# VH-VL binders against Basement membrane proteoglycan (unc-52), part 6

Target 1, 184 residues: Basement membrane proteoglycan (unc-52), of Caenorhabditis elegans (q06561r450to633)
Amino acid sequence: KDRLMFAGDAEGVTISDIEERTIDRNTPFSFFKTGYLTFDGTTDGVAKYWRLPQRFLGDKVTAYGGKMEFEIEFSGSGHHSSEPMVVLKGNQNILVHRVRNQEHVLRSDSPVRITVETYETNYEQLNGAAATREDLLMVLADLDAFLIRATHVAHQTSTSLGDVSWEIAVDRYTPDGLALEVEQ

## First folded at step 4 (VH-VL)

Design a43 (from q08 with light chain S54N; framework fv_potravitug)
Fold by ESMFold2-Fast, scan of step 4:
Structure a43 (fold): chain C 184 residues (1-184), chain A 117 residues (1-117), chain B 108 residues (1-108)
Amino acid sequence: as target 1 above (184 residues)
Amino acid sequence: QVQLQQWGAGLLKPSETLSLTCAVYGGSFSGYYWTWFRQPPGKGLEWIGEIYHSGSTNYNPSLRGRVSISVDTSKKQFSLKLRSVNAADTAVYYCARGSYYKPFDYWGQGTLVTVSS
Amino acid sequence: EIVLTQSPGTLSLSPGERATLSCRASQSVSRSYLAWYQQTPGQAPRLLIYGASNRATGIPDRFSGSGSGTDFTLTISRLEPEDFVVYFCQQYGSSPFTFGPGTKVDIK
């Protein structure tokens, strides 16, 4: 199980745009909220993402069938972002997860814990085509990026990320009985 | 290939409980929302509710308090119970497989439920 | 809840012709989470299009979808005999999921 608890340390998390063309490694994070990594949101209209550190990347096929969990909180108002909440990149493929009924799930000054099970049914391509198991396993086999959206509303004053975890399935088999490779 | 087969009693009297079961053959059961719909004769479809493989449920508010859906992951089956039926519940009932991004891609054969006197 | 309306109620055409079916939502459908289904009398619905424009597995390329916001269209480029059935739109952008009343494609 990989986990980030932000006990006064950013633990390697950085900020970027979705394409990772601009990676901000010098963002002044605050830790005034216990258990959260916080920074001021941007109002420039460009979506910002929390980039998870190297320990969440690489060969993550054994995460299939487990779950990703993270807590987010923001302060602000205005239109909600149309960008995906989770972005996984690997083997030159991109799979994303979007929150349904986002305006009702994500409310200013109300922390919410988001759970995404690591199944292809919870991911789509950027163009909206649903992911296949082969798509997800290919991305997980050589994960290059794990992004969580940091900008949620048009007039955001702060954004926070807390208690990030990604666990493997209890069983080492796919739902149809195919064994997952055990890493040496 | 994926196939859904459903069964249950099709003739009910007012006040009885409708009970239908759907079995999933082939494919993966995990990661999907297992869903019930109904279609009154000559009318459109109505979503009843869904159950995620883990047991989390969502129901149509219009059927509030009357509906429950359960799942048996080991058997790859899920079931609908609709309490206190009346003539307005007469419809063909369908089970279906849904996912977060691709809605209902496989359906059961349908069960005609008639509620009368 | 989001109410869907479909027009026309009945569309009378000949095999080989192009069919254009409309679906309008009472409010904006989030992410264009709008699906189209085909239903043959006596049978369960068949998913054709999801996410407004993505063709479902096994669906012929003569079926295409478009639209966003409140206005969506299903196009069948060249009607085959088996296409003269009922078509429903469905939104799944917000709960409860809702369906349109259907458009019947009938032979002239």
Scores: ipSAE 0.438, ipTM 0.772, lowest interface PAE 2.7, mean pLDDT 86

Design a44 (from q08 with heavy chain K102S, light chain S54R; framework fv_potravitug)
Fold by ESMFold2-Fast, scan of step 4:
Structure a44 (fold): chain C 184 residues (1-184), chain A 117 residues (1-117), chain B 108 residues (1-108)
Amino acid sequence: as target 1 above (184 residues)
Amino acid sequence: QVQLQQWGAGLLKPSETLSLTCAVYGGSFSGYYWTWFRQPPGKGLEWIGEIYHSGSTNYNPSLRGRVSISVDTSKKQFSLKLRSVNAADTAVYYCARGSYYSPFDYWGQGTLVTVSS
Amino acid sequence: EIVLTQSPGTLSLSPGERATLSCRASQSVSRSYLAWYQQTPGQAPRLLIYGASRRATGIPDRFSGSGSGTDFTLTISRLEPEDFVVYFCQQYGSSPFTFGPGTKVDIK
């Protein structure tokens, strides 16, 4: 449904820490790579996140059963971040998606497109406890924040985000075996 | 529908190199992890390793010194080489398709590899 | 590496009965990365369940999965003749990916 293409504009994306205590609206972005929003990743040891704009927030229950996709690329070295890759906040709950096998999936100067189906099996609580379908639907019903991790390795020199989309599936099944037909 | 077809020599002598190839028909080749497994007679499955369409590999540590997986994106093929084989490498070898959020949904037909004098 | 154990090793039942198969992990596994496969002798494995509870395309609704942490279950609500084969659990959340030793469902 919603898409960010970064054709010379940040489209309302900002940078923050995971807690959104510090929201940087003035961080300079570059567009030297067409279709990507680029940030140098310089930090004080605090993980940074791309913070999606208002059109990705609010009532997003219809996204359940679809997928979110985004492309990331970085340059750098060192150990990989232990932070989650996607953070969804809503109705005073936080659900996260973590990249497993990060060393294989995330490599310097190698763009990767991450696809996450919007099902509870792809999300966890911050403490690692499994999310229920009800947990995910509650968060989606009043989404307050959609964050994508921007810092990936200890000695990062740049990071980029491109082609963000949150799509709904045409035909999908719930865990109860019900087929859902949704708008494209 | 997606179909995986595999081929390669099934009879080897100790110290030789095993070479198997898997070709992908239908569907997208990009965005998937192309994976090899083996199953010794009467035993369970063992993951050998995988390759992302970009060429990035991940191998089972037990085989890392002997295994290499390569990809040819223009042909939609990927290949397994296992060096210095011995009788313990006798197994049915399978290729399979994996993805970021879902495991191995399409499998090749299998190749019986026998290592004997 | 994460070791998976399956119980029972062999489950003897009749067609029409419910089968409950257990998979236990040596350390916590995100349920996002727990799968179940079916294998007929001489054939490649067939994916049944992924993400601990999500049914793969084309899999009948008599198959269901549940569990989290270290304990996972595959349930077959009403056994059909073709279901009397071997079942494997797999974790694919950390390398090396590992499988359980299998549970054989055979006819009583």
Scores: ipSAE 0.007, ipTM 0.540, lowest interface PAE 10.7, mean pLDDT 82

Design a45 (from q08 with light chain S30Y; framework fv_potravitug)
Fold by ESMFold2-Fast, scan of step 4:
Structure a45 (fold): chain C 184 residues (1-184), chain A 117 residues (1-117), chain B 108 residues (1-108)
Amino acid sequence: as target 1 above (184 residues)
Amino acid sequence: QVQLQQWGAGLLKPSETLSLTCAVYGGSFSGYYWTWFRQPPGKGLEWIGEIYHSGSTNYNPSLRGRVSISVDTSKKQFSLKLRSVNAADTAVYYCARGSYYKPFDYWGQGTLVTVSS
Amino acid sequence: EIVLTQSPGTLSLSPGERATLSCRASQSVYRSYLAWYQQTPGQAPRLLIYGASSRATGIPDRFSGSGSGTDFTLTISRLEPEDFVVYFCQQYGSSPFTFGPGTKVDIK
């Protein structure tokens, strides 16, 4: 299981746009709330993403069938972002996950834990085509980027990411079941 | 190849509980939403609710809490219970496979449920 | 909840003709998550199109879908005898998922 706890350290997390053309390694994070990485969230309309560190990248085929979980909290108002919540990039492919009914799921000043199981059925291509198992396994075989959306509403004043975990088992994946956690 | 086969009692009296089961043969059970629909005579389809293979459920609010869907992952089966039936619940009931980005690609054969005194 | 309306309610055509079926939503469908189904009376629905324009596996290329926002169209370029059945649209962009009342394609 790979994990990020944010106990006073950003643990290698950076902020970028979805294309990673602008990577901000100098944004001052605050730790007002133990266990959360906080960004002031004030934007000029550009969607921003938390970029997970290198240890979440590379060969992650063993994550297939496991679950990814993370907590988010934000403060703000206005229309919800249409951008994907999770972006996986690898082997020149991009797969994304979007939250259904996000106005109900994502509420200002209300932390929520989001769970996405690592199955192709939970991902689509940027153009909207449903992901195949081959698509997902190719992306996981050489993961280049793992992004979580940081901007959620039009008039956002803060955004936080907490307790990121990804269920990964070395040499233990079952295409029709959950990846098994093993002692590493 | 994937096949869904459903069964359950089709003739009920008002106030009884409808119980239907759907079994999945072939293909993957994990990663899918296992879903129930109904279609009253001469009308369109109504989505009843769904259960993710891990047990998380989502129901149509119009059924006012009368619905329960359960899953047995080891048997690759899922079941619908609809409490306190009345004549308006008369319909053909269907089970189906759905996923987050692709709606409903495999369906059971349907079960006609008639609610009469 | 999003209400879907389909027009026409009944479309009377001959084999070989083009059929155009409309589906309109009471509010915008998130990311065009709109599907079309074919249903023969007494049978379960058959998925034809999802994501407004993607054909499901095994569906003939005479079936095509288009549209976004609130207006969607299913086109059958040349009707075959087996196509004279009922067609339903369905949105799955938001819960609860909802269906249109259907368009019946019948033979003249």
Scores: ipSAE 0.377, ipTM 0.751, lowest interface PAE 3.0, mean pLDDT 86

Design a47 (from q08 with light chain S32D; framework fv_potravitug)
Fold by ESMFold2-Fast, scan of step 4:
Structure a47 (fold): chain C 184 residues (1-184), chain A 117 residues (1-117), chain B 108 residues (1-108)
Amino acid sequence: as target 1 above (184 residues)
Amino acid sequence: QVQLQQWGAGLLKPSETLSLTCAVYGGSFSGYYWTWFRQPPGKGLEWIGEIYHSGSTNYNPSLRGRVSISVDTSKKQFSLKLRSVNAADTAVYYCARGSYYKPFDYWGQGTLVTVSS
Amino acid sequence: EIVLTQSPGTLSLSPGERATLSCRASQSVSRDYLAWYQQTPGQAPRLLIYGASSRATGIPDRFSGSGSGTDFTLTISRLEPEDFVVYFCQQYGSSPFTFGPGTKVDIK
């Protein structure tokens, strides 16, 4: 299980745009809220992402069938971002996760815990095509980037990330249709 | 290949509880939203609700809290309960497989539910 | 709740002709998450198109989808005898998921 608890340290988290062309290594973070990494938002109209550190990257095939969880909170108003909430990059492929019913789930000054199970059915390609199991396993086999969206509304004053975890599945996976498989 | 088979009582009296079950054969059960729909005679489809394989549910608010969906992962089955039925609940009920980004690609055969006194 | 309207209600054509079916939403469909289904009387719906324009597995290339925002179209380039059935559009961009009332494609 990889985890970030933000007990007074950013733990290697940085901020970037979705393409990682501009990585901000000089952004001051605050920790006044116990367990959260807080950044004062920007209103320049560009979506920004929390970049998870190296320990969340590399060979993560064992995360298949498990789940990732994180808490977010923000302050602000205006239109909700249409950008993906989670971005996984690996083996020159990009898979994304978007929050359904976002306007009901993401409310200003209301922390929310987001859970995404590591199955292909919870990811799509940037062009909107549904991800296949091969797509997801290929990305997980050599994960180059794990991004969580930091900008949520048009007029945002702050954004916070807390208690990030990514765990492996407890049960072993058995190939579909194998005669020995009694339960999945 | 994935196949959904459904069953349950098709004839009900007003005030009774509708109970339908759907069994999934083939494919993965994990990672999918297992979903119920209904279609009154001669009308369009209405989404009733869904259950993720882990047990999280989402229901159509129009059913006014009368609906519950449950899942039995070990049997690869999920069930619909609709309480306090009346004549307006008469419809063909369908179970279906959905996912977060791809809508309903496999459907059960349908169950005609008639509510009459 | 997003309300979907389909037009025409009934489309009368001959085999070999092109069919164009419209679906309009009362408000913008998030990410153009709109699907088209075919339904033969007495049977469950069959997924044809998802994400406005992506063809589902096993669906013939005579079926295509287009559109964005509030205006979506299903096109059948050359009608085959088995295509004279009912078609429904469905949005899955926001909960609750909603369907149009259907367009019936009839033989002329």
Scores: ipSAE 0.301, ipTM 0.725, lowest interface PAE 3.6, mean pLDDT 86

Design a48 (from q08 with light chain F97W; framework fv_potravitug)
Fold by ESMFold2-Fast, scan of step 4:
Structure a48 (fold): chain C 184 residues (1-184), chain A 117 residues (1-117), chain B 108 residues (1-108)
Amino acid sequence: as target 1 above (184 residues)
Amino acid sequence: QVQLQQWGAGLLKPSETLSLTCAVYGGSFSGYYWTWFRQPPGKGLEWIGEIYHSGSTNYNPSLRGRVSISVDTSKKQFSLKLRSVNAADTAVYYCARGSYYKPFDYWGQGTLVTVSS
Amino acid sequence: EIVLTQSPGTLSLSPGERATLSCRASQSVSRSYLAWYQQTPGQAPRLLIYGASSRATGIPDRFSGSGSGTDFTLTISRLEPEDFVVYFCQQYGSSPWTFGPGTKVDIK
């Protein structure tokens, strides 16, 4: 289980655009909300993402069948972002997750816990095609980036990330026959 | 690759309970919504409800008081119960596999349910 | 509940021609979560297109989808004999999931 609690430091989290062309290591973070990493989230027209640290990267095939959870909160108004909520990059592939019914799930000054089970059915390619199991396993085998969206509405004044966890499946052997050592 | 097969009683009298089961062969059971639909003769499709592999259910509000869907993950089966049937429940019933980004890509063969007498 | 309307109700064409089928929603469909299905009488529906424009696995390139908001289109670029069946649109942008009444593609 990998986890970030934000009990007084950023634990290696940085901010970037989705392409990671501009990585902002100078944005001042605050810890004014219990368990949250917070910064001013004003939009410059470019979506921003929390970049998870190295311990969430590399060979993460064992995360398949588990779940990712994180808590977000923001303050602001306006149209909701159509950008992905979660971005996974690995082996030159990009898979994304988008929150359904965002305007009902994500509301200003209301913290929400997002859960994404680590199955291909919860991810799509950037072009909108549904991910295959092979797509997801390829990305997880050499994960280069794990991004969580930090900009949520057009007129945002702040954004916060809290209690990030990425868990392995309880059973390595699932009821549908997934196992690392078994074949046929 | 993936095949859904369904079975259950096709002839019912008013007030009885419809019970249908769908079995999934091949592919993954986890990560999917297992779904029931019906199609009355000469009419369009109606979504009845769905169950996520973990047991969470979502039902069509028009049928919520009468419908129950259950799942047996170990057998890769899911079942529909529709209580207090009447002639308006006569339809071909289908099970199907759905997911978050791709709706119903595999379907059962269908079961004609007739409610009469 | 989002109500879907399909037009025309019946489309009469010849093999090799282009078919254009319309689906309109009573409310905006979130994220363009709109699917198209093909149904042969007496058989279960077959998924053709999802997310308004993504082709399902195994579906020939002659099928394409487009649209957003309330207006969606299914195009069959060159009709094959097996394409003369019924087509349904379905929204999965908000519960309950709903289907259109269908468009029948007939041989002229």
Scores: ipSAE 0.406, ipTM 0.735, lowest interface PAE 2.7, mean pLDDT 85

Design a49 (from q08 with light chain F97Y; framework fv_potravitug)
Fold by ESMFold2-Fast, scan of step 4:
Structure a49 (fold): chain C 184 residues (1-184), chain A 117 residues (1-117), chain B 108 residues (1-108)
Amino acid sequence: as target 1 above (184 residues)
Amino acid sequence: QVQLQQWGAGLLKPSETLSLTCAVYGGSFSGYYWTWFRQPPGKGLEWIGEIYHSGSTNYNPSLRGRVSISVDTSKKQFSLKLRSVNAADTAVYYCARGSYYKPFDYWGQGTLVTVSS
Amino acid sequence: EIVLTQSPGTLSLSPGERATLSCRASQSVSRSYLAWYQQTPGQAPRLLIYGASSRATGIPDRFSGSGSGTDFTLTISRLEPEDFVVYFCQQYGSSPYTFGPGTKVDIK
C-alpha cells in the first residue's frame, strides 16, 4: 500500500500541466488543513495536476485489481472542466479517468473521497477510446507519471488533496483469468 | 470471446416473484456493471438495474421497490428478482455487460417471461 | 429522466444508399455517454457506437456516429442487406439509462 498523508510537507508532490512540459518543483502549497496539501491555482487557464512521487511509480502491475483513493476538497464556483481527474503514463501510453458528472460529485467546500479501482474499465485513452486490459497492464508495468487534477475551474481557486492511497488487489488475475504470482 | 447465458422461469402468475440468473463465460468479471434490461413485445428497451462486481447496485426508480440484483463473483453469475409481478411485467428479459466508458457490449440470449393466470 | 426521440420512425431505402438516423435528447447529454445499438427481430441488441462516435469492436467502417448536446446522428454510409433492421440510441450518462423508441430501416 502506498500512502500520502501530508503532515506539514508535500512528501515529494510537485505541480505540472498534463504534458509535464512545465514542472514546478518549488511548491506553492499551503498546509492550513491538517492532512491536506492545498494548491491555490494559477491564472494562466492551463489545467494543473499534482504529480505523485517516485514511490507511486515504476512496476505497479500488482496494483491491478486494487484501488486508488484520495480525498479532494474544492473551494470555488463556476463550470468545471471535463478534463481528466487521474492520469497514468507508462510505456509511451497515457490512460485517464474522468469523473462522471464532476460538478455534482465535487461541490464547493465539501470534501469527498474519490475511489478508482485499478481496472481497464475505469480508464480511457485521451481520444476517448476505452482502455483494454493490455493497455492498462503495459502502463502499470513501467509507470512514469501519476497525476491528479489540481484545478477545476477557469478562475484561480483552492483545491486540497488528502490521504492518497494505492492498494494492491486482494485477489489477482492475469488477462486470461489465471492467478498472478509475485516472486519475492 | 465473452458469452452471457441466462435462465429462469418462463411463466408466472400475478403476485409471484420473477427469478432470473445470468452466467458469464470468458473474459473478466471484475470491473464491470452486470445489468438487466427488459423489452415488452413490440416495444422499446427498459433498463431495470445494475450491480457492480463488488455488489453495489443501482435500480430504475420505476422498479426500485420491487427489484433486487445480486452477484456471485466466484461463479461469475448475477441474478434478478422482481417481486409482485403483474401482466405489465410480461417481456423478454436480457442480461448484459456494461462498464464506466463502454456501455452494453455483450448480451444474454433473452428470456421470455409471461405473467398470466 | 432523459427522454430520447428518434427520427424518422421508419426509413425506406435500397441497398447501397446512405442512411442518416437522428436522436434528440430532452436535455443535454455528454458525448461520452451516448450509444447506438442495432436489433434484429428476436435477438438481443448489438452495440454499434459508444461515446457518440467510437465504433465498438467488430463494427464495420460504414457505421459512424456524431453529435453533441441534444442532437446525435448515426450514419450508415452504404447500406448492406443485413443493415435493414431496427436502430436504438441510448444515453448512459445519468440514471435511469434510457433508450429512444427506435428507427426501423426498411428495404424499398
Scores: ipSAE 0.501, ipTM 0.788, lowest interface PAE 2.5, mean pLDDT 87

Design a50 (from q08 with heavy chain P103G; framework fv_potravitug)
Fold by ESMFold2-Fast, scan of step 4:
Order: structure tokens, then C-alpha cells, then sequence
Structure a50 (fold): chain C 184 residues (1-184), chain A 117 residues (1-117), chain B 108 residues (1-108)
């Protein structure tokens, strides 16, 4: 089970734009709230993402059928970002998760736990086309990037990320229905 | 093949609580938004709300104060409760399966709910 | 909330003809998350098109969708007898999800 608790350490998380062309390894994260990694918003109008550390990358096919969970709390005002919430990159493909009813789910100064089950029905391609099971498995087989959106509203002042976890399927089944025999 | 079957009380008095249940047969229950819609006689469809199998809910703001949707993942069922009904709540109620990109692809048979004094 | 308008309200055609149904949104529909449904009286809606242009599973290829932003179209290339029913558009790009008032396709 991979998990990030943020008890006073960033645990290898960095910040970047969605394309990872600008990776900020010197971002001054704060740990104002125990269990959260806090990033102050930027004024450049570019969406920012937390990049999960290397241990969340590589061969992650066993995550299919499980779920990822994380907590988000932000402060600020204005319209909500149209950017994806989660971005997975692998094998030269990009799959994204967008939050439906974002304005109903995310509220300023209110923590929300986001759960994304690792199924193709929760992901789409950047252009909006539906993801197939094969698309998702290909991305998971050699995961190069795992991003969570850090900017949520116009005029954002801060956002906090907490308790990030990624688990295997509850019933330990592969996409073919075969039991997973490994424990993490 | 996926099928949704729904049931619940069809006749209510004003101020009572509407309770409907939808059962899912076949297919995966996980990874979908289990959704309720309604359609008053001769009118268009209205989205009521949805629930993810984890229990996370989203409701139409027009009904948020009166509506509650719950899920029982072990039985592959989800239920709608609408409190303090009145004549304007008379409609055919539908359950449906929603996916993030693909809209709503499977629907229950519908339940006519009549609210009369 | 996004208001959807459908035109015409009623479309009178004969079997074999092409039907073109319009749906207009009061605001841009995010990600082109617009669906078309067919409804026979007394039955649940049947999904025809999602994402503005993708046909749902089991839907005949005579049904096609197009459009983006605020203007969307459903085309039925050759009407069959079972196609003379009501059609609704729905946006699911932003909450609350909303439906158009419907277009009734009547036989001439």
C-alpha cells in the first residue's frame, strides 16, 4: 500500500504544470495543518499539480480495480478550475479524471476526501474521448507521472493535500477476474 | 447484460416520505454513479441526484434539503428518500447508471408516484 | 443552471426521410458532455448518443450526433417506424444536469 501522511515532510512531492515542463523542486510547502502538505496558489494563471514521488510510479497494474483516495482543502474565491483532478501518464498516453459536479463537491475552507476507483469508466483522454480498459492498463503498466491538481479556484490563496493512498482491488481480482495473490 | 429493477410505494399523502429502491443485476457495481431522475406527467426529465458506490453523493440544489440517496454495495442496491412530499412531486421516478464520460446508459423501468390528499 | 432549448418542438416526417433535431444551450457545455435520448411513451429513456457524437452500445448507425459549445444536432439518416417518438437532449458537463423539453417526431 503506498501512502502519504505529511507529518512534517513533503515525502518527495513536487509541484508542476500539467505538462511537467516546469517542475518546481524548491516550492516552499508549509505544514501549518498536521497531516497536510500546503501549497500557496500562484498568480501566473497556470494550473498547478502535485507530482507524487517515484514510489507511486512504475508498474502499477495491480492497482487496477482498487482505488486512490486523498483529501483536499483550499482557500480562495472565484470560478472553479476546469482542469482535471487526477492525471496519469504512461506508455506515451495520458488519462485524466475530472470531477463531476465540482462546485457541489469542493467548497472553500472545507476539507473533502476524494475517492477515485481505478477503472476506465473514471478516466478519459485529454481530448475527452472515453478511456478503454486496455488504455488504463497500458498507462498503469509503466506509470511515468501521477498528478493531483493543486489549484482549484481563481484567486486561490492556498490548497492542502492530505492522506494520499493507493490500494489494490478489495477482492484481489485482476481485470480478468483472477485473484491477486500478492500482499502489499 | 445490465438490468436495473426498482420498487417502492406509489401512492403518498402530502407531507409523507417517498422511499424507492433500485437493484442492479449483472455487470460491475463499482466505478459508476447510481442516479435518480423523475418526470412529471407530460413534462421533461429532472435529475434528482447520484451516489457513487463509496457513498459520495451529489444532489440537485432544487431538492437538496429534502433528498437523500443511500447505497448498499453488498446487495448492489441504492435507494432514494424524498421528504415532505406534495402534489408537485407527482412523477414517474427512474433509477439509472451513470458513467463519468458516457452519460446514463441503463435505466430502471420507472415507478409512478402519485401524491394526493 | 444551463437551460437547453430544442427545436422544432414537433417534426412531421415520413418513414425513410432524414430527421435533423437541434439542441441549444444557454451556456457552453463543458467537454461536449451532451447526450441524446429516445423515449417511447410509458418507457424509460434510451441513451442514443453521448459526448455529443459517440453512439451508445447497440444503437443503429442511422443515429449520429454533432456539435460543440452551445449548438448540437441529432441526425437520423433514414427514419424507421420505431423512430417516431420523443427525443431529449441532456447536458451532463456541469451540475445540475439538465434536459431539453423534447422534440416529438410525428408520422405525416
Amino acid sequence: as target 1 above (184 residues)
Amino acid sequence: QVQLQQWGAGLLKPSETLSLTCAVYGGSFSGYYWTWFRQPPGKGLEWIGEIYHSGSTNYNPSLRGRVSISVDTSKKQFSLKLRSVNAADTAVYYCARGSYYKGFDYWGQGTLVTVSS
Amino acid sequence: EIVLTQSPGTLSLSPGERATLSCRASQSVSRSYLAWYQQTPGQAPRLLIYGASSRATGIPDRFSGSGSGTDFTLTISRLEPEDFVVYFCQQYGSSPFTFGPGTKVDIK
Scores: ipSAE 0.006, ipTM 0.521, lowest interface PAE 11.6, mean pLDDT 83

Design a52 (from q08 with heavy chain G98D; framework fv_potravitug)
Fold by ESMFold2-Fast, scan of step 4:
Structure a52 (fold): chain C 184 residues (1-184), chain A 117 residues (1-117), chain B 108 residues (1-108)
Amino acid sequence: as target 1 above (184 residues)
Amino acid sequence: QVQLQQWGAGLLKPSETLSLTCAVYGGSFSGYYWTWFRQPPGKGLEWIGEIYHSGSTNYNPSLRGRVSISVDTSKKQFSLKLRSVNAADTAVYYCARDSYYKPFDYWGQGTLVTVSS
Amino acid sequence: EIVLTQSPGTLSLSPGERATLSCRASQSVSRSYLAWYQQTPGQAPRLLIYGASSRATGIPDRFSGSGSGTDFTLTISRLEPEDFVVYFCQQYGSSPFTFGPGTKVDIK
């Protein structure tokens, strides 16, 4: 069960660059916006990522066929970032998800709930080649990093992350019709 | 191997509703966008809209208000409805699969739709 | 809406020759999300290249794509008889997705 609700604490989330060379463990976060982890302040033009805690890492092959959901909100202007929205690292491989038509989807001061189903069709290699199912399963088998982009526009003044969840596939029902999670 | 097979009425009168269905055989239905295109005789392709396997839709603004796409996951089918047709809607209509980063890798055979009095 | 233009409209060549097809966008295509399709009259399009330069499954290596921003090229290194058909470029970097008008590769 992987979920982050941000009910008054950061729940182990940190901020880093995409390479995780600089991890900021002491970033001041605000919680005044209900259900959000917020960093208020001007970014320096360098791409930054919300780095999910250890409980989202390790053997995650059971997440295949499920979905990841999270809310983002930002304030700012200028060119939209060309950086990926989601970065998964595992077994010396990196797979990324990019929001198609992001200028329409991501607007300043407008919260957006992003849903990314855990299928290879939603990921690509850093070089732009489409991910295969084997690529995704290899990354999920020993997940080392799970990053969500925190910088969205060139002149950003605030960024927020809310209600992060990553669920397994559900494909079976009891005799009573109750849905059951699939355990591999 | 993946194959898309489409069907529906090919002859329509002005003001009627176009209804086409596309069925997916082989491969996975989940994780893909399922898309409709049209091509008027002798002209280029026009994107109509798409539906994700879970039901989320996006439509070409030029057709918004007249177009509706639906999905039946249990049958691995998706359908196009285009309301209030006129002669400008005469075209070959195609369904196709979109894997997001590798667009439109499999297509249906096409359906010629003619709108006349 | 991004408008795509293709040049030339018709390219007349002989089998064995190299074909170079151009696609230009009215504004920059995000992430080089540009695809090339082949279409035989009366049939559905066939995906050749996606992401400007990645070859689709089953496509011969005589087909290659290049370019970024607003200028993209499809190259067929040595034309075979079945290659004398219409080619379309398509951008999927922004909605609505748009196609070029096509380039017809014709036999001399």
Scores: ipSAE 0.094, ipTM 0.657, lowest interface PAE 5.8, mean pLDDT 85

